# Ledger of designs, part 466: VH-VL binders against o27280

Target 1, 266 residues: o27280
Amino acid sequence: MDSMNVPEVLEIKRIVEESESVKTFIFSWDFRREVRPGQFVMVWDFRDEKPMSVSLIDPVRSEIGISIRRVGEFTDRVHGLSEGDLLGIRGPYGRGFELMGRDILLVGGGIGMAPLAALADEATARGMRVDALVAARTADELLFLDRLEAAGVNISTCTDDGSCGFKGFAHERLLTLEENHDMAAVCGPEPMMFQVMRILDERDVPAQLSLERYMKCAVGICGQCCLDDTGFRVCAEGPVFWSQELSRVREFGRYRRDPAGRRVPW
Short names: E, the ipSAE of ESMFold2; O, the ipSAE of OpenDDE; V2, 0.75 times the mean of E and O plus 0.25 times the DockQ between their complexes.

## First folded at step 21 (VH-VL)

Design Ah14 (framework fv_marstacimab; at its last look DockQ between E and O 0.65; V2 from the best seeds 0.73)
Fold by ESMFold2, look of step 21:
Structure Ah14 (fold): chain C 266 residues (1-266), chain A 118 residues (1-118), chain B 112 residues (1-112)
Amino acid sequence: as target 1 above (266 residues)
Amino acid sequence: EVQLLESGGGLVQPGGSLRLSCAASGFTFRSYSMSWVRQAPGKGLEWVSAISGRGGKTYYADSVKGRFTISRDNSKNTLYLQMNSLRAEDTAVYYCARHDWYGSFDYWGQGTMVTVSS
Amino acid sequence: QSVLTQPPSVSGAPGQRVTISCTGSSSNIGASWDVHWYQQLPGTAPKLLIYENTHRPSGVPDRFSGSKSGTSASLAITGLQAEDEADYYCQSHDSSLSGSKVFGGGTKLTVL
């Protein structure tokens, strides 16, 4: 009865190569089924199903875009598809970002920029001032720079190897940037997000952070995506959390869990 | 469209007081930190003071600390500099400048001249 | 005198390349603070020329470029033109002064 729990088979309308390892797959979308930045969908290739963030929400052209990084067998198969090929889409799922105020900071690491690119489009459409710190290991992995610039976003980049912008980590760069923001949205590697959250808390900037957790069931029935100490489920109660919610979770930023649920250092 | 218009400069005696104003338009004033920067005749630029966009944090160069007070009224889109206990070395053109996210001064007013002379 | 040190003057002929240095310390440029550059034409307010070490605002020609290394920064002007004759200032932040903006002493560029 719940149509959101069954994949809808959609034709790939267009493919954008964002980098050597990241492609955005664009589909026609009926916006009676509302999609918010920060929500995710389950992508089904008729063999396996994985969660992916929505990176483009375009009601004018009736399109959504889903950005996928090639990291394994499933994503390799999806990257081999062409326009006209089919994928199953379930969703959207989860709690998206909430915008407040007039001035927003985005901090994204790697593919974590995908949901933030969608948020940037909405924020700029509302007339907000948008500042984006885009982080990656190397210059070739910086995502969405041209799109963000075209949207009127102020960009600062950082790379681990210094090949583009500030050499170092996103949290180090933040210490040398101006502080005039009403809120922040953060998505990327959990250690980066923890360090960024600390700085934003010291600056009294409300922050929302998007967490990816290991999961098999997008609606939270199985409980595999629970956070330590609190019982929060990433797929049902996140993936977007306020920093105040995460400050009560000692697991965040300190370790991760393997598929068996055991603590593993970052 | 961004405009910054300084006013309130003039001739003042040592030990006197003067209040500068900077009227801002063409942008959301409260979103930006603002500075006063001065330039003595024939000399270089000297940063004087800054205030955060919401007004909660203020900063001063050592040369003016305790004598000058920066403030802003976001309902009137106006930046102020109250200058007390003025000295001859405070003689300068005073510029109103807007901060960008990177910490640069991306827009400047035309300046207002302050002359401190006995 | 100035926290950031610039040469008082530089000169060059039309078409040549000139550089203007900005030397700081471990409490400013050496603490990873960005360097910004301003051009001041005679009788006018300063204008932002380079921000975040290397970036040009819209309308600034490609012949202006910035760089930063260690505790120093440099402004380069290629294809020098008569209208480039102006004063140039570098600006950064000094950690020892907490929230303090600092300028170099300025460099007068003369086009021969």
Scores: ipSAE 0.751, ipTM 0.884, lowest interface PAE 0.8, mean pLDDT 89
Fold by OpenDDE, look of step 21:
Structure Ah14 (fold): chain C 266 residues (1-266), chain A 118 residues (1-118), chain B 112 residues (1-112)
Amino acid sequence: as target 1 above (266 residues)
Amino acid sequence: EVQLLESGGGLVQPGGSLRLSCAASGFTFRSYSMSWVRQAPGKGLEWVSAISGRGGKTYYADSVKGRFTISRDNSKNTLYLQMNSLRAEDTAVYYCARHDWYGSFDYWGQGTMVTVSS
Amino acid sequence: QSVLTQPPSVSGAPGQRVTISCTGSSSNIGASWDVHWYQQLPGTAPKLLIYENTHRPSGVPDRFSGSKSGTSASLAITGLQAEDEADYYCQSHDSSLSGSKVFGGGTKLTVL
């Protein structure tokens, strides 16, 4: 079935506290509507609507999970909700990750681990070996570690302050790790992704990266998420891009556009 | 199950040449970097050489640089070490070892003995 | 080529705790590189004992533990058993040679 453009009002089935600032909201889902890791949904709290990555895909329980970081007014309202409360969910939208090979590297920063956690579940279910580099500013911001470990994922952590694992950034940690993967999936702060992509290119590891941009319509019409020069729409041609595609995107890792269309540095 | 099996060891005269092989099974060979590690009789472990999964990068210890060549055939799941200009000090058991993600050697072969003697 | 420094030998009685040190320099072990440990029983190939400073592979007893601070790493064995008598090697990246690996000199552990 095609994705719906009309929000479905769904009840929050359960809430998982991932960290102080991140919660995962679980919903019942009709899997006649296909959803892939890397795709996003539009979450509507009946006042505003924001794109959110799917972090859990469970066909057995007929559930999906959406992980949301508390960063502003919209997410503050959502974080105030309880089990049994209602949200509007529209989607899924966008291009998700494609799995290939037998050995996969995941590199995630902060909330960027959300789509990668879903990808990890699929990869491990397929019998792939999964290595995950999980990055955060501090130890308490590292996400999905127990979930990944339970899935059989090999984990390496890094934190900016050294409170857990490698002290430093993800790309710095990556340089100290071996090059034994068929492909990589990357999601996190764009400066991180930019550096990680460079390293992976040098290592000849095919990589897919999930971009974050301001999205309004999610259906490729409004153009708010259009990338300079290429005309790529993050909501339609993305949010997952191959490194070769992003190499053509001048703004990648350098700047983004705000809701007014202004260039703002990262 | 991961398996590594070395072969090609034997007795050789100083200045001679020998080619070692390591047959790998139980994993996606092309995805993993591989190393040769040697151990002289009664001595410690010495890293000799490494090669990336796709074979694009090779590394050598100073003691063997210019004399040894590491290579691999991923279609045959086989690692090689071409040893030229062999010296008495090259006498050792040679192990092939797989690199894990963290840079450790998680699997080892049983080794093959190389003896360089007049 | 740079080497990691280990004591040549250590000994302990059954049930005791023993510690093996591994010391490098900024040119080899460095703060950014991990230390791994191997156990080699007599007449056998080495076996990975500890990876990434502190982690145990499947099948390795929790009696074995690793730690690292700066350019120094340590392997601790608690509840020493007779079967622990072996050679132990630390290993890391050789920063002086890109992509190269380096081993310690090895430590012979004798169980008294």
Scores: ipSAE 0.757, ipTM 0.889, lowest interface PAE 0.6, mean pLDDT 94
ESMFold2 (binder alone), look of step 21: mean pLDDT 92; pTM 0.945

Design Ah15 (framework fv_marstacimab; at its last look DockQ between E and O 0.91; V2 from the best seeds 0.81)
Fold by ESMFold2, look of step 21:
Structure Ah15 (fold): chain C 266 residues (1-266), chain A 118 residues (1-118), chain B 112 residues (1-112)
Amino acid sequence: as target 1 above (266 residues)
Amino acid sequence: EVQLLESGGGLVQPGGSLRLSCAASGFTFRSYSMSWVRQAPGKGLEWVSAISGRGGKTYYADSVKGRFTISRDNSKNTLYLQMNSLRAEDTAVYYCARHDWYGSFDYWGQGTMVTVSS
Amino acid sequence: QSVLTQPPSVSGAPGQRVTISCTGSSSNIGAGWEVHWYQQLPGTAPKLLIYENTHRPSGVPDRFSGSKSGTSASLAITGLQAEDEADYYCQSHDSSLSGSKVFGGGTKLTVL
């Protein structure tokens, strides 16, 4: 309980099926370990360990929720678990989102809506006006819509196939929406985030973007999460960065890295 | 309850000036872009001008550009339209309208009548 | 001439379905701009009826519906009632007119 660098073994309290490919795993959580929207945890299945964003922060019920998309062997194994099964959790880690002003724009793609859902809950609880642009490939993959609506968030959706909302990419829809925000928070596929960041910068809207990179230690000592142009460690200086910080990073939005550090196309 | 109340309309001669006001209540005024929309007697709606919530961006229909100035005072929750060099074709009911995020006009005032006549 | 074209009038008997078209171009509806609809009862200010092509604000009956396809939009009213007699306007944004909101010319609906 006292060591943030060693996984605590926790029982899965509830599982929410958010979509065919995304589940939220809910755990009892001692909020003496504060958790902020935009922070992440390392989830350990006793074989491998991966970073996951916190999507639910509920101090009243003493619960956190971790949303996990099935994308490979680790997440397949985790998706096969049941309530009562055990997972190790280290954290939270990283710099979360900072709220400013009274009017916030959220732009989320796919599982990137997970940390933004947590942020939306905090923003609405503070009385902020929250507008959320929720993007996915198809309608069935739009996440957290009912939860956002219940929180009083104004929602616009876009899907690649046009099955719900605007047909096309989030940055294309953003060009046709009103511009009255004090800040934006963005999380999703890095190419989407790059295009959205360009629009927000052109509009002089301060933006915070949450990045994903390969992680091993999660506390800033191994260097595996570094960005090319700055030496920023996503686990320590991020995962949430201001757009100004990312404007100095050439690799952002242009390529990704495999676990061996090789540059590969998006 | 969102409420918009226009005032300042009246009779003016061509070439004259008039300033319209729109008092807003029931919402955080600075968070919303606002428009003036006019309707000549028996005619359709015509968008006139818009201003961003913080006041930094202004937009005008070609028919009024250079003659009308939109402004707002967020400390008084008030939208203004300064109308100079008025012409007979400016005769209309002028509505104050709030923009929502989606670009619609979700709330309207009841309008104030401007008549430009000799 | 308005950049969005609506028929000047439509009519229907109580209980019938009527549609009101709104035809734009590649610089407005065709550029991806959404379409909104307003109802203006005689002697009153307009009120929002449909936003973002298809959504109804609270208090608007579900017999009103909107759609958009290509460069055009349509407002449908089913179960026509006497109280629906009004002027109807579509509204969007035109990219060729920077910062410009645009209205259709309006359609007078007469309930017979």
Scores: ipSAE 0.702, ipTM 0.857, lowest interface PAE 1.1, mean pLDDT 89
Fold by OpenDDE, look of step 21:
Structure Ah15 (fold): chain C 266 residues (1-266), chain A 118 residues (1-118), chain B 112 residues (1-112)
Amino acid sequence: as target 1 above (266 residues)
Amino acid sequence: EVQLLESGGGLVQPGGSLRLSCAASGFTFRSYSMSWVRQAPGKGLEWVSAISGRGGKTYYADSVKGRFTISRDNSKNTLYLQMNSLRAEDTAVYYCARHDWYGSFDYWGQGTMVTVSS
Amino acid sequence: QSVLTQPPSVSGAPGQRVTISCTGSSSNIGAGWEVHWYQQLPGTAPKLLIYENTHRPSGVPDRFSGSKSGTSASLAITGLQAEDEADYYCQSHDSSLSGSKVFGGGTKLTVL
């Protein structure tokens, strides 16, 4: 299979309702095509195409899962689908997470927990100790808690409104937690990731962060996902970056570019 | 099963020195911060000192700063507390305790008694 | 003299509900540090009872519950039993004491 240009039409095998706004769509997957946590796929509903993170990698069941948050017209259509319906999937693309050490910290916000959930499965399967800080605006938006718990992950929650766990933001909660980790993986709102990265740098914890940008081609040719000054393409050199790489990216945590290329503040 | 076993306690004169040990088993020792907590007879719990999992960071209560030194040997799964210039008020049962990720002490040893008396 | 303040003693009859308060300040509980609770039976080492304000470790009955608000925390025990007679300690972290862990003075619970 040509992972670069040809979408494979796949049947939705199962749908898991993660929250009111998030569903995980399960597909049969040929694992001759390698997929890593942190990589993304392009999801095609035969009208439009959007990049989505892989949230489940199950070689035993020969399945992958894609978690999608309902945020616009495309995702509204996808959320209206049922088991047995078809979607086009091409990929995977991008650079995924690298695991190192024995103790790993995961920090995720909202739908950002999707790739981290997949990473958690891999890490725990390797016998690593996994601590996960899961953040959301409200309790009902916290994702994958049961799944993480079942995998043996230590979980700390925080919510903006205090409806579950620590009342406040992820970086605030992180300051109150123990620091014994070999590496960290971070994914969520960019302002959150920016603050979390600063703390991890101060603690000398190597960190990988997954960025979200407008992506059109997913193969590094259109330039729509290029980061200022560095020329990094989120779809090719990312979406996972090391903190040292992001320290060179002026726009990180400050602004992004819209589909027209205009600067939009976070 | 997680186990912590303190040793090295005993009777010592004021101004003397003593070294406590805590042998850990049942978990990856280097992955956890460790503390010493003491309890004077008939009194409450008092945090004494802490050390990070890799041993790079150490913390001390004001009451023991300059006199006590916490250390660890991860190759031996052992926590230490070197106590110098001991005072009568240092008399207590000394517990070693493991930090969980949340900053609580999820496992405790049975303690070792230190008596400072003339 | 403890950084966290607890009542020295509380008592209750079997089956009753008792509450133990833990009062801190803006430099510990009020600064966002979580509160943990320990039970110490006579002649034994302390045991973790509640962590992160409200969570129970495995083996701890659900009749034990914790809460936190502002600069204070509380431990509640419902359906009081004779075996609950023990000393109870709250614990947190204080930012003003160079990263020090801090305990309450302890509360002796007597079951009447």
Scores: ipSAE 0.852, ipTM 0.921, lowest interface PAE 0.5, mean pLDDT 95
ESMFold2 (binder alone), look of step 21: mean pLDDT 92; pTM 0.946

Design Ah16 (framework fv_marstacimab; at its last look DockQ between E and O 0.95; V2 from the best seeds 0.85)
Fold by OpenDDE, look of step 21:
Structure Ah16 (fold): chain C 266 residues (1-266), chain A 118 residues (1-118), chain B 112 residues (1-112)
Amino acid sequence: as target 1 above (266 residues)
Amino acid sequence: EVQLLESGGGLVQPGGSLRLSCAASGFTFRSYSMSWVRQAPGKGLEWVSAISGRGGKTYYADSVKGRFTISRDNSKNTLYLQMNSLRAEDTAVYYCARHDWYGSFDYWGQGTMVTVSS
Amino acid sequence: QSVLTQPPSVSGAPGQRVTISCTGSSSNIGYGWDVHWYQQLPGTAPKLLIYENTHRPSGVPDRFSGSKSGTSASLAITGLQAEDEADYYCQSHDSSLSGSKVFGGGTKLTVL
């Protein structure tokens, strides 16, 4: 099937409870259709469609996982589903992460850890050393810790309330950690990513960052996810961008556009 | 298994020079910052110097600045400490230690003794 | 004279709980730098005991625990054993000393 336009109806094989608000839905996947960490799929519940990051890529089991945070009507419906239920999946879309070097730093916040978890699996499989800074508001919102630990990833945690690990934000924690990395991958709240990117630039660590924007078509046609000044479409040229690319994007870390195209602050 | 082996220690007169080496094995050497830590007889631990994994950044305690130089050869998996203008107070066992990501010293050598005496 | 302050000595009987304090300042522990602990048995090199304030490396018994609050840290040893007799050092980083690693003065633990 042409991945561009037609969702494939897939059965939910398993559901993993990651946290109170996050579930990972696992599907059988035909790996003749290549998928990379950092790419996204459009999830269709036969009423609405939303972009979601791939958080698990398992060629051995022929499975992919999609982690979804409960944040609105669509995700409420999806979270009400059970194993054996059906969802429409089309994709994957977008530019994923590129791995380079031997030492990689992952910095993730909240659900932003989803694509990074998939990247961690690939990196560790390649024999890379992986350090992961995992951030959340509270301890119970920290994601994928057991999975990362099992993969041999070195983990540092930070929480806004100090309930686990470093009390503070990811960029603050990053300043107190060693900096021997060949590249970094970042995903989370945009204000976090903005601060983290600044630090990584100062440290001369090449960084890739995954942006989240309102996406409608996922194929670069509708323009809803277009970034100001550059014309970058998050669904086509992204969602993963190099820091040098984002440095040209005026809105990055400052504002986003709502479904009506209006500027809204972060 | 991670191993660190110091060498180059010995007896030297005040004002003299000595070069310590630390041979590393069992890990990707370039991926880790390294430090020298010393311990005078019957005294506590004192951080001396550190160097980043790629060797681009070096740090020194005030007590050794201008006299000691830390360096590394990643092709040989070896850490060095060039000690010049040695003083009696530099007498100590010198350890090489590996930095983990958190800034702790997760592996130590057995140390090499440096004695500065007339 | 150490940037981090430890009691020179502590003692306890077998089976007891002992605590070793590590007091810093706003430029090290209070700044947000982690505290690490080392055990040094007589005539041996130091060994990492606690890293990142509370974490135990593989092989370290769970009777060893670390904590951090404000500008201070603490190492607690429960079920004290004879083999625990050693010197213990806390370590951190100080932003005011040109990015230096810093140690406490060390604490000699005697098991009575």
Scores: ipSAE 0.901, ipTM 0.943, lowest interface PAE 0.5, mean pLDDT 95
Fold by ESMFold2, look of step 21:
Structure Ah16 (fold): chain C 266 residues (1-266), chain A 118 residues (1-118), chain B 112 residues (1-112)
Amino acid sequence: as target 1 above (266 residues)
Amino acid sequence: EVQLLESGGGLVQPGGSLRLSCAASGFTFRSYSMSWVRQAPGKGLEWVSAISGRGGKTYYADSVKGRFTISRDNSKNTLYLQMNSLRAEDTAVYYCARHDWYGSFDYWGQGTMVTVSS
Amino acid sequence: QSVLTQPPSVSGAPGQRVTISCTGSSSNIGYGWDVHWYQQLPGTAPKLLIYENTHRPSGVPDRFSGSKSGTSASLAITGLQAEDEADYYCQSHDSSLSGSKVFGGGTKLTVL
């Protein structure tokens, strides 16, 4: 797939303010390049290139949406752009989520809700029952609530400070919700995902979790996104992994790697 | 529209047995845990038993444990309560109730009356 | 004996605000389990009134509201109307009862 490896320069068609710190950038997209929830794109601002979550996949309108949290120099520059400005897009890359059964649980923390919002759209279109636990530090950081509600998703919220919904962490809330799911999809801070995975494993609920690791090539040849002990490449065999695959990975939930490859505790 | 219809109530003697049914329609039955909830005449609501959507887990109030058995047939969209060794204190209206994700009972049947007396 | 405690009765005049308390413990409401409320009109099955502490199902007017704090919850009814005369139950879950659902003893609301 040679077109996925060459950046295409695209015009920003529309910008949606999702929160004070998160914007969704919408582009026209030729769906001959198939996109699945959980895959990522590399966004190039003509200076630097970063992996970003796809949150909207709309073949009917020929549109794709990419949700970006303002966290540093690159994302500050991109947040400063306007409709009509240009960005380079490579991809999509990686393994997306696979749907199974009729009842799905989504657990998302912060920007991790972006790929899960796209998955929710696909699941509801298939007639699945979708329950979503949406977590953030504060109420104003909860993402996509109106969109999920409009799609018919059952929503529960939790916030660290208790400003909306359950006060506490996502895994604590999960213990006080009913268990009737064929699968789960999880994306967010890795410590949250580890704790949620442990509960889902105990309940025998198949879970897919989306990891973030440092990337350079995005096509699996440089080795910078590899996980300890398995050799899994997040850009090629992931970013979405089954919980069974991750249970064999010692680094998951315990440490991460910086751009130089050094181990950094969570 | 969600509908729950209980049947099988009636008059039984102490020590007797009775089987209640609840026919469900308007929703994907296997996706939801279900409960039986009872209400003795002039008294409050008492949770009796629950079963998970796929049927793998069952739960019972201490007052009925060992005497009542909850089950479901997802191919027939039907919930059951087998009641054995009935006592006078089991006299009540028995409601079929659906659980939502939050643990509430979001839909109820009209109930079926069970009277245990000589 | 009910695990959740409600007053046996409450009364109010039309247009008034009334509240119904639901008092639990650290093994139920205090553990983090949600509180749900049901209205039971005379001779009818219970109906869900409030779920997840504060949320109203479609068709429930906004004069009904719920709250939770610590080990207790409260149902408030404003603009009291004659049709609100009913029994009201709180419901939660108790971790000490091996996953059991629990109801309060019920509160009879009388509109004067």
Scores: ipSAE 0.738, ipTM 0.880, lowest interface PAE 0.9, mean pLDDT 90
ESMFold2 (binder alone), look of step 21: mean pLDDT 93; pTM 0.946

